# VHH binders against Uncharacterized protein YNL108C: the designs that were tried, part 44

Target 1, 262 residues: Uncharacterized protein YNL108C, of Saccharomyces cerevisiae (p53929)
Amino acid sequence: AIENIYIARHGYRSNWLPKGPYPPPPTGIDNDVPLSEHGVEQAHELANYISKLDVKPEMIFSSPFYRCLETSKPTVEALKIPLYVDRGVGEWYKPDRPIIPEPATHEVMSKFFPSMISPDWEPSIIPSNKGETEEDIFERCHKFWPVFIDRVERKFPNVKTIMIVTHAATKSALGMNLLKFSSAKEPIDNKGTFIRNGSCAIDKFELVKGENESIPFEEREWKLTMNGNTSFLTNGEEMNWTFMNAFEAGSDADIKARRAAE
Key: E = the ipSAE of ESMFold2; O = the ipSAE of OpenDDE; V2 = 0.75 times the mean of E and O plus 0.25 times the DockQ between their complexes.

## First folded at step 25 (VHH; framework vhh_7pa5_2)

Design f6 (from c0 with S107P; at its last read DockQ between E and O 0.63; V2 from the best seeds 0.00; counts 0 for: pae E 3.7 > 2)
Fold by ESMFold2, look of step 25:
Structure f6 (fold): chain B 262 residues (1-262), chain A 123 residues (1-123)
Amino acid sequence: as target 1 above (262 residues)
Amino acid sequence: QVQLVESGGGMVQPGGSLRLSCAASGFTFSRYWMSWVRRAPGKGPEWVSYISGSGDYTYYADSVKGRFTISRDNAKNTLYLQMNSLKPEDTALYYCAKGFSPWYRGPEPFDHWGQGTQVTVSS
């Protein structure tokens, strides 16, 4: 049964740098933005940190977007663990976009990440192709967990610890659902604490209640024991985001607003 | 069914201009970066230009920079290449292509491409 869940956000994106030119996405898919060199450095720092943990992930489940696979790669290489793609932990796009981006196919991703992506994993849920309100992505993540965990535990009954590599909004919604909140806009304690979602930030959720695999997922209780940790990154926390932000995480509008506040 | 259909080629004298068009169908055009690629007689394919899904970012090979302009009309699902100050070395079969970044070095970089449209620059 799964006892530990790490959830990490992808590293610093190439188009977050103050000055271009920015590399085009290797896949040719719009919005499939690669990491910057800085983001690749963050991914290596994350892998080094994970390699020294007492409780290490035994497998990774990644968003299909290029930047998440890039973020995962150093950890896959360092730990020699399998990686699966699950569209259910994919990016959040608001419904007001005229066209909702779609990720690359498994075939395309495998050309850029040869030998990295394990076969035989179907998506636990597919995000709407019409975009998602804040309530919609929260509901997507609510539905994701029981389907996903059941599949993981059936296919990998001896695995206790997994890592998810995803995006700021999805990371926050996944975590808040696991902690059994009804909204991603709530603090997690009476001190006003929110889940931290910096680039390459990593959460750890530990099982408190439901220690054997016979307990239904809905009856299990989880606690957040590591909140958006970035202490291992040379530049610390960067690009933190929450649903209180008016803009999609890391979008051009978000970047413009951040620069205006400086 | 993905289809890319090039048009607008022809014969022109050196210094002339042509505008190539590529009609796209069978996919959501605005989701993908698009390329123009050319193949001169006796030579392998040469990437010419690349444009983002939104049209906000454009890239050009050094050999055409300043003379060619890539553009797209997402409402019409059409890609364009405006070619000015044409030279004999621009003579080639020009393809509209959907696929990976021009810097991809593996086999089969394009998912889909058209039949090509011939551009001949000759005095």
Scores: ipSAE 0.443, ipTM 0.773, lowest interface PAE 2.7, mean pLDDT 91
Fold by OpenDDE, last read:
Structure f6 (fold): chain B 262 residues (1-262), chain A 123 residues (1-123)
Amino acid sequence: as target 1 above (262 residues)
Amino acid sequence: QVQLVESGGGMVQPGGSLRLSCAASGFTFSRYWMSWVRRAPGKGPEWVSYISGSGDYTYYADSVKGRFTISRDNAKNTLYLQMNSLKPEDTALYYCAKGFSPWYRGPEPFDHWGQGTQVTVSS
């Protein structure tokens, strides 16, 4: 049974930089932006950090978006572990967006990341192409976990530690579901603590109940033992986001608001 | 099947104007960045302009900045290039391209091009 789950947000995006022009997405897909150089550096720092952990991921499940694969790449190379793409951990887009991005296909993405993406992994769940409300993404993540964990445990019965590389909103929703909260818009404790979702921030969840794989996922209990750790990043935490923010994480509106607040 | 069909090219005098169009089909047009690329005789391809799926972001080569305007009508699956103040050095075969990033140095992300439309600027 899976005993440890790391969840990391992708690195610093290219279009988060204060000055343009920004590179168009390599895939040509709108909003499939690549990492900035800074983001790539963060990804390497993340990989370095992970490589020093006592409990290391044995495989990575990544969002299909380019920035997540870029973020994953240094870790894959450092640990020499397989990477699979699961659309279920893809980006969150609100329904009011004029265009809902869809990720590149496995075939296309494999051209950008040769030999990195393992084949033969069906999406655990597919995000709506019409966008998702906050409730929708939370539900998506809720539905994702039992399907995903079952598949992982069936296909890889000896694997105990995995890592997910995803986006801020999805990371939050995934984590909050593991902790059995009813939404991602509430603190995880009475101190008002939220899951922290800075760029390349990493969470760790440990299984505390349900070590037997025969126990349904819904009956398993997890604890958050690492919350949005960024201590290994040179610049520390950047671009933290929660569902309490007014705008989608990393959106133009979000960036604009952040700049205005400076 | 992805199809890109350019039109609107022709011969004009220096200082003249042309408007190119690219009719796209076979993919969800609005979800992709689109670009114009040109190839002058004896020269390699040159990026002219590119635009985001939403149209919110537009970029121009320095050589055409201020003279050319890229736009798109997602409802019509059409990409446009308004070319004003044309110069002889603008003479080239102009291509419409899907989802290609001139900034990316890796493998070609997606190289679907049309057949091109000829633009000739001559006295």
Scores: ipSAE 0.659, ipTM 0.836, lowest interface PAE 0.6, mean pLDDT 93
ESMFold2 (binder alone), look of step 25: mean pLDDT 84; pTM 0.841
OpenDDE, look of step 25: ipSAE 0.608; ipTM 0.827
ESMFold2, fold request of step 26: ipSAE 0.349, 0.364, 0.370; ipTM 0.732, 0.734, 0.740
ESMFold2 (binder alone), fold request of step 26: mean pLDDT 84, 84, 84; pTM 0.847, 0.845, 0.842
OpenDDE, fold request of step 26: ipSAE 0.596, 0.444, 0.539; ipTM 0.813, 0.751, 0.789
ESMFold2, last read: ipSAE 0.358, 0.355, 0.346; ipTM 0.738, 0.739, 0.715
ESMFold2 (binder alone), last read: mean pLDDT 84, 84, 84; pTM 0.843, 0.846, 0.845
OpenDDE, last read: ipSAE 0.595, 0.598; ipTM 0.812, 0.812

Design f7 (from B2 with E108G P109E; at its last look DockQ between E and O 0.67; V2 from the best seeds 0.00; counts 0 for: pae E 7.3 > 2)
Fold by OpenDDE, look of step 25:
Structure f7 (fold): chain B 262 residues (1-262), chain A 123 residues (1-123)
Amino acid sequence: as target 1 above (262 residues)
Amino acid sequence: QVQLVESGGGMVQPGGSLRLSCAASGFIFSRYWMSWVRRAPGKGPEWVSYISGSGDYTYYADSVKGRFTISRDNAKNTLYLQMNSLKPEDTALYYCAKGFSPWYRGSGEFDHWGQGTQVTVSS
């Protein structure tokens, strides 16, 4: 059974920089933005940090978006572990968007990341192409976990530690579901603590109950042992986002609001 | 099936202007960044300009900055390139393109090109 789950947000996006022009997305898909140079540096810092952990991930499951694959690449190279893409951990988009971005295909992504993406992994769940409410993304992640974990354990019965690379909203929703909350908009403790989702921030969840694979996922219990760690980043935490923010994480509106608040 | 059809090319004198258009079909136009690429005789393709799906972000090659303007009308599925202060070195076949950025970190290729429209700048 899976015993440890790391969940990390992608690095600093290119379009978060204060000054353009911004590079076009390599995939040509709008909003499939690449990392900035700074984001790539963060990804390397993350890889370095992970390589020093006592309990290291044995494989990575990444969002199909370019920035997540970029974030994953240094870790894959450092640890020499396999990477799979699962659409179930893809980005969150609200329904009011005129167009909901869809990620590039495996074939296309493999051109940009040669030999990095392992084949033969079907999506555990497909995000709605019509967008998702806050409730929808939470439910998506709720449905995602039992399907995903079952498949991982069946295909890789000896694997105990995995890493997911995803987005701020999805990271939050995934984590909150592991902790068996009913919403991603709740604090995780009585102090008002939220899951931290800075760029390249990493969470760790440890299994505390249900080590037997025969135990249904729903009966397993997890604890958060690392919350949005960014201590290994030179610049510390950047672009933290929670569902308490007014705008989609990393959106132009979000950036504008942040700048106005400065 | 993805189709891109360029128009608006022609012959102009140095310092002249042209406006190129590209009619797109077969895909959700607003979902994709679009680009103009040109190919001069005996030379490889050169990207000229990129525009985001929303039109909010644009990118220009240094050689055309300040002279060319890329725009789009998503309601009409049309991409535009306003070319001002044209130079002889701008002479090329101009293509509307959908695809990958060829110059980002050494990766990329365009997946769809139109037939191209000829732009000739000559005295």
Scores: ipSAE 0.542, ipTM 0.792, lowest interface PAE 0.7, mean pLDDT 93
Fold by ESMFold2, look of step 25:
Structure f7 (fold): chain B 262 residues (1-262), chain A 123 residues (1-123)
Amino acid sequence: as target 1 above (262 residues)
Amino acid sequence: QVQLVESGGGMVQPGGSLRLSCAASGFIFSRYWMSWVRRAPGKGPEWVSYISGSGDYTYYADSVKGRFTISRDNAKNTLYLQMNSLKPEDTALYYCAKGFSPWYRGSGEFDHWGQGTQVTVSS
């Protein structure tokens, strides 16, 4: 049964650099933006950090977007653990976008990440191709968890620790659902703390064990024991985002707003 | 069924201009970067230019910078290449491609190609 869940956001994107030209997406899909060299370095720093943890992930479940697979790659290589793609932890896109991006197919992703992506894993949920409100992505993540965990525990009954690599909004919504909040816009304690969602930041959620070790998912209680940790990154926390931000995380509008605040 | 149809090629003197078009169908055009690629006589494919789905980002091979302009009309599902100050070395079959240039991907792999339109710059 799953006892530990790490959730990480992808590393620093190439188009977040202050100056172009930026590399085009290798998949040819608009918004499937790769990591910058800085972001790849963050992914290596994350892998080094993970390799030294007492409780290590035994497998990775990644968003299908290129930047999440790039972020996962150093950890897969360092720990020699399997990786599966699950569209249910995919990016959040608002409904008013003219075009909602759709991720590359497994075949296309496998060409860029040979021997990295394990076969035979269907998505736990498929995000709307019409975009999602803040409430919609929170609900997507609410529905994701019981389906996902049941499938993981049935297929991998001896696995106790997993890692999810995803995006800021999805990471936040996943974590807030585990902690049993009804909104992603709430603080997690009486001191006003929010889940931190910097690039390559990592959460750890631990199962709070009671006297009965085999309980239904809805009865399980989770504790956040590592909140958006970036202490292992050379530049610390970068690009933190919450649903209090008016813009999609890391979008051109978000970047422009951040630069204007300089 | 993805279809790409190039047009606008022809014969032109050095220093002349041509405008190539590529009509696209069978996919959501605005979702993808598009490329122009050319094949000179006796040579493999050479990347010429590519453009983002929105049209906001454009890139050119060094050999054509300042002379060629890539553009797209997403309402008409059409990709364009304005070719000015043409040189004999620009003589090639020009292809429209869904995705990026072969050089960027390293293997010459494109998702889909058109049939090509011949550009000949003589003398």
Scores: ipSAE 0.028, ipTM 0.505, lowest interface PAE 7.3, mean pLDDT 88
ESMFold2 (binder alone), look of step 25: mean pLDDT 82; pTM 0.835

Design f8 (from c0 with K98T; at its last look DockQ between E and O 0.01; V2 from the best seeds 0.00; counts 0 for: pae O 13.5 > 2, off the site)
Fold by OpenDDE, look of step 25:
Structure f8 (fold): chain B 262 residues (1-262), chain A 123 residues (1-123)
Amino acid sequence: as target 1 above (262 residues)
Amino acid sequence: QVQLVESGGGMVQPGGSLRLSCAASGFTFSRYWMSWVRRAPGKGPEWVSYISGSGDYTYYADSVKGRFTISRDNAKNTLYLQMNSLKPEDTALYYCATGFSPWYRGSEPFDHWGQGTQVTVSS
């Protein structure tokens, strides 16, 4: 059974920089923006950090979006572990968005990341092409986990530690579901703690009950042992986002709001 | 254009009740979580309550738990706050908003909010 789950947000996006011009999405897909140079640096710092952990991920499941694959690449190279793409951990888009981006196909992504993406992994769940409400993304992640974990344990019965590379909203929703909250819009304790989702921030969840694979995922219990760790990043935490921000993570509106708050 | 218009505020005695309403327009109301936030004189903004789009999930600040009830009518694009057992410390300007934070400190942006409705609890 899976005993440890790391979940990381992608690195600093190119379009988060204060000044353009911004590089177009390599895939040509709207919002599929690449990392900035800074983001790439963060990805390497993340890889370096992970490489020093006592409990290291044995494989990565990444969002299909370009920035997540970029973020994953240094870790893959450092640890020499396989990477799979699962659409279920893809980006969150609100329904009112004019265009709901669909990620590039495996064939397209493999051109940008030669030999990095392992084949033979079907999506555990597919995000709605009509967008998702805040409730929808939480439900998506709720449905995702039992399907995903079952598949991982069946396909890789000896694997105990995995890493997911995803986006802020999805990272939050995934984590909150593991902790058996009813939504991602609440603190995880009475001190007002939220799951932190800075760029290249990494969470760790450890199994505390349900070590037997025969125990359904729903009956397993997890604890958060690392919350949005960014201690290994030179610049520390950047672009932290929670559902409390209200704006779509990393959107122009989000950036504008952040700038206004400074 | 997104608009939020609060109403229902007024002056009541301690122990009294008020029902606030927030009329929403310019967006698909049912798809968004909504919040009530209040600002008391001399204090920073305080999160009061929030509710999911479907209404299935509701949350309350400890200060109002058991006394206030948040609800919504998606058919009418209206958010409500039933306030019972009102106390003087509940005196504040009450805002409805999209987006929320239970730890709002005044600098966190909301997606949208109204002009507020005044609630005064006094003997």
Scores: ipSAE 0.000, ipTM 0.229, lowest interface PAE 13.5, mean pLDDT 88
Fold by ESMFold2, look of step 25:
Structure f8 (fold): chain B 262 residues (1-262), chain A 123 residues (1-123)
Amino acid sequence: as target 1 above (262 residues)
Amino acid sequence: QVQLVESGGGMVQPGGSLRLSCAASGFTFSRYWMSWVRRAPGKGPEWVSYISGSGDYTYYADSVKGRFTISRDNAKNTLYLQMNSLKPEDTALYYCATGFSPWYRGSEPFDHWGQGTQVTVSS
């Protein structure tokens, strides 16, 4: 049974830098933005941190977007663990976009990340191609967990620890669903704490009840033991985001608003 | 079935202008960066210009900067190249293309090409 779940956000994006011109996406897919050099450095710092943990991930499940695969790569190389792509942990796009970005295919991703992406994993859920409200992505993540965990435990019965590499909104929605909240906008404790979602930030969730695989996922209980940790990053927490923000995380509108605030 | 169809080529005097068009179908046009690429006689392909899916980012080869303008109309699924101050060295078969970006270091960066439209700059 899965006992430990790490959830990490991708590193710093190239188009978050104050000045362009920015490199176009290697895949040629709009919005499939690569990491900056800084973001690649963050990914290496994350891998180094993970390599020193007592409880290490045994597998990675990544969003199909280029920046998430880039973020995952140093950890795959350091730990020599398999990686699968699951579209269910993909990016959040609001319904007001005229076109919802679509990730690259497995074939295209494999050309940029040779020998990294394992075959034979179908998505646990596919995000709406019409965009998602805050309630929609929360529901997507709610439906994701039981399907995903059942498949992981059936295919990999001896694996106890996994890592998911994803995006700020998805990371928050996944975590809040594990903790059994009804909304991503609730604090996680009586002190008003929220899940932290900086670039390359990592959560850890530990199972506290439900170790028997026959126990339904809904009856299991999880505890957040590491909240958006960035202590291993040279520049600490950057680009933190929550659903209290009016804009999609790291979007042009979000960046413009941050720059206006100085 | 991805299709790219170029048009608007022709013969023009040095210093003249042409506007090339590329009609796209069989894919969601606005999701992809698009290129213009040219092949001069006896030479391999030369990347000319690149434009983001939204149209907000454009890039040009040094040989055409200031003279050529790439644009797109996502409502009409059409890519354009406005070519001004044409020179004899601009003589080439011009293609629109999609696929990996020109920054891809593999042997085949573009997956789909049109048939091309001939531009000839001669007195």
Scores: ipSAE 0.178, ipTM 0.623, lowest interface PAE 4.9, mean pLDDT 89
ESMFold2 (binder alone), look of step 25: mean pLDDT 81; pTM 0.819

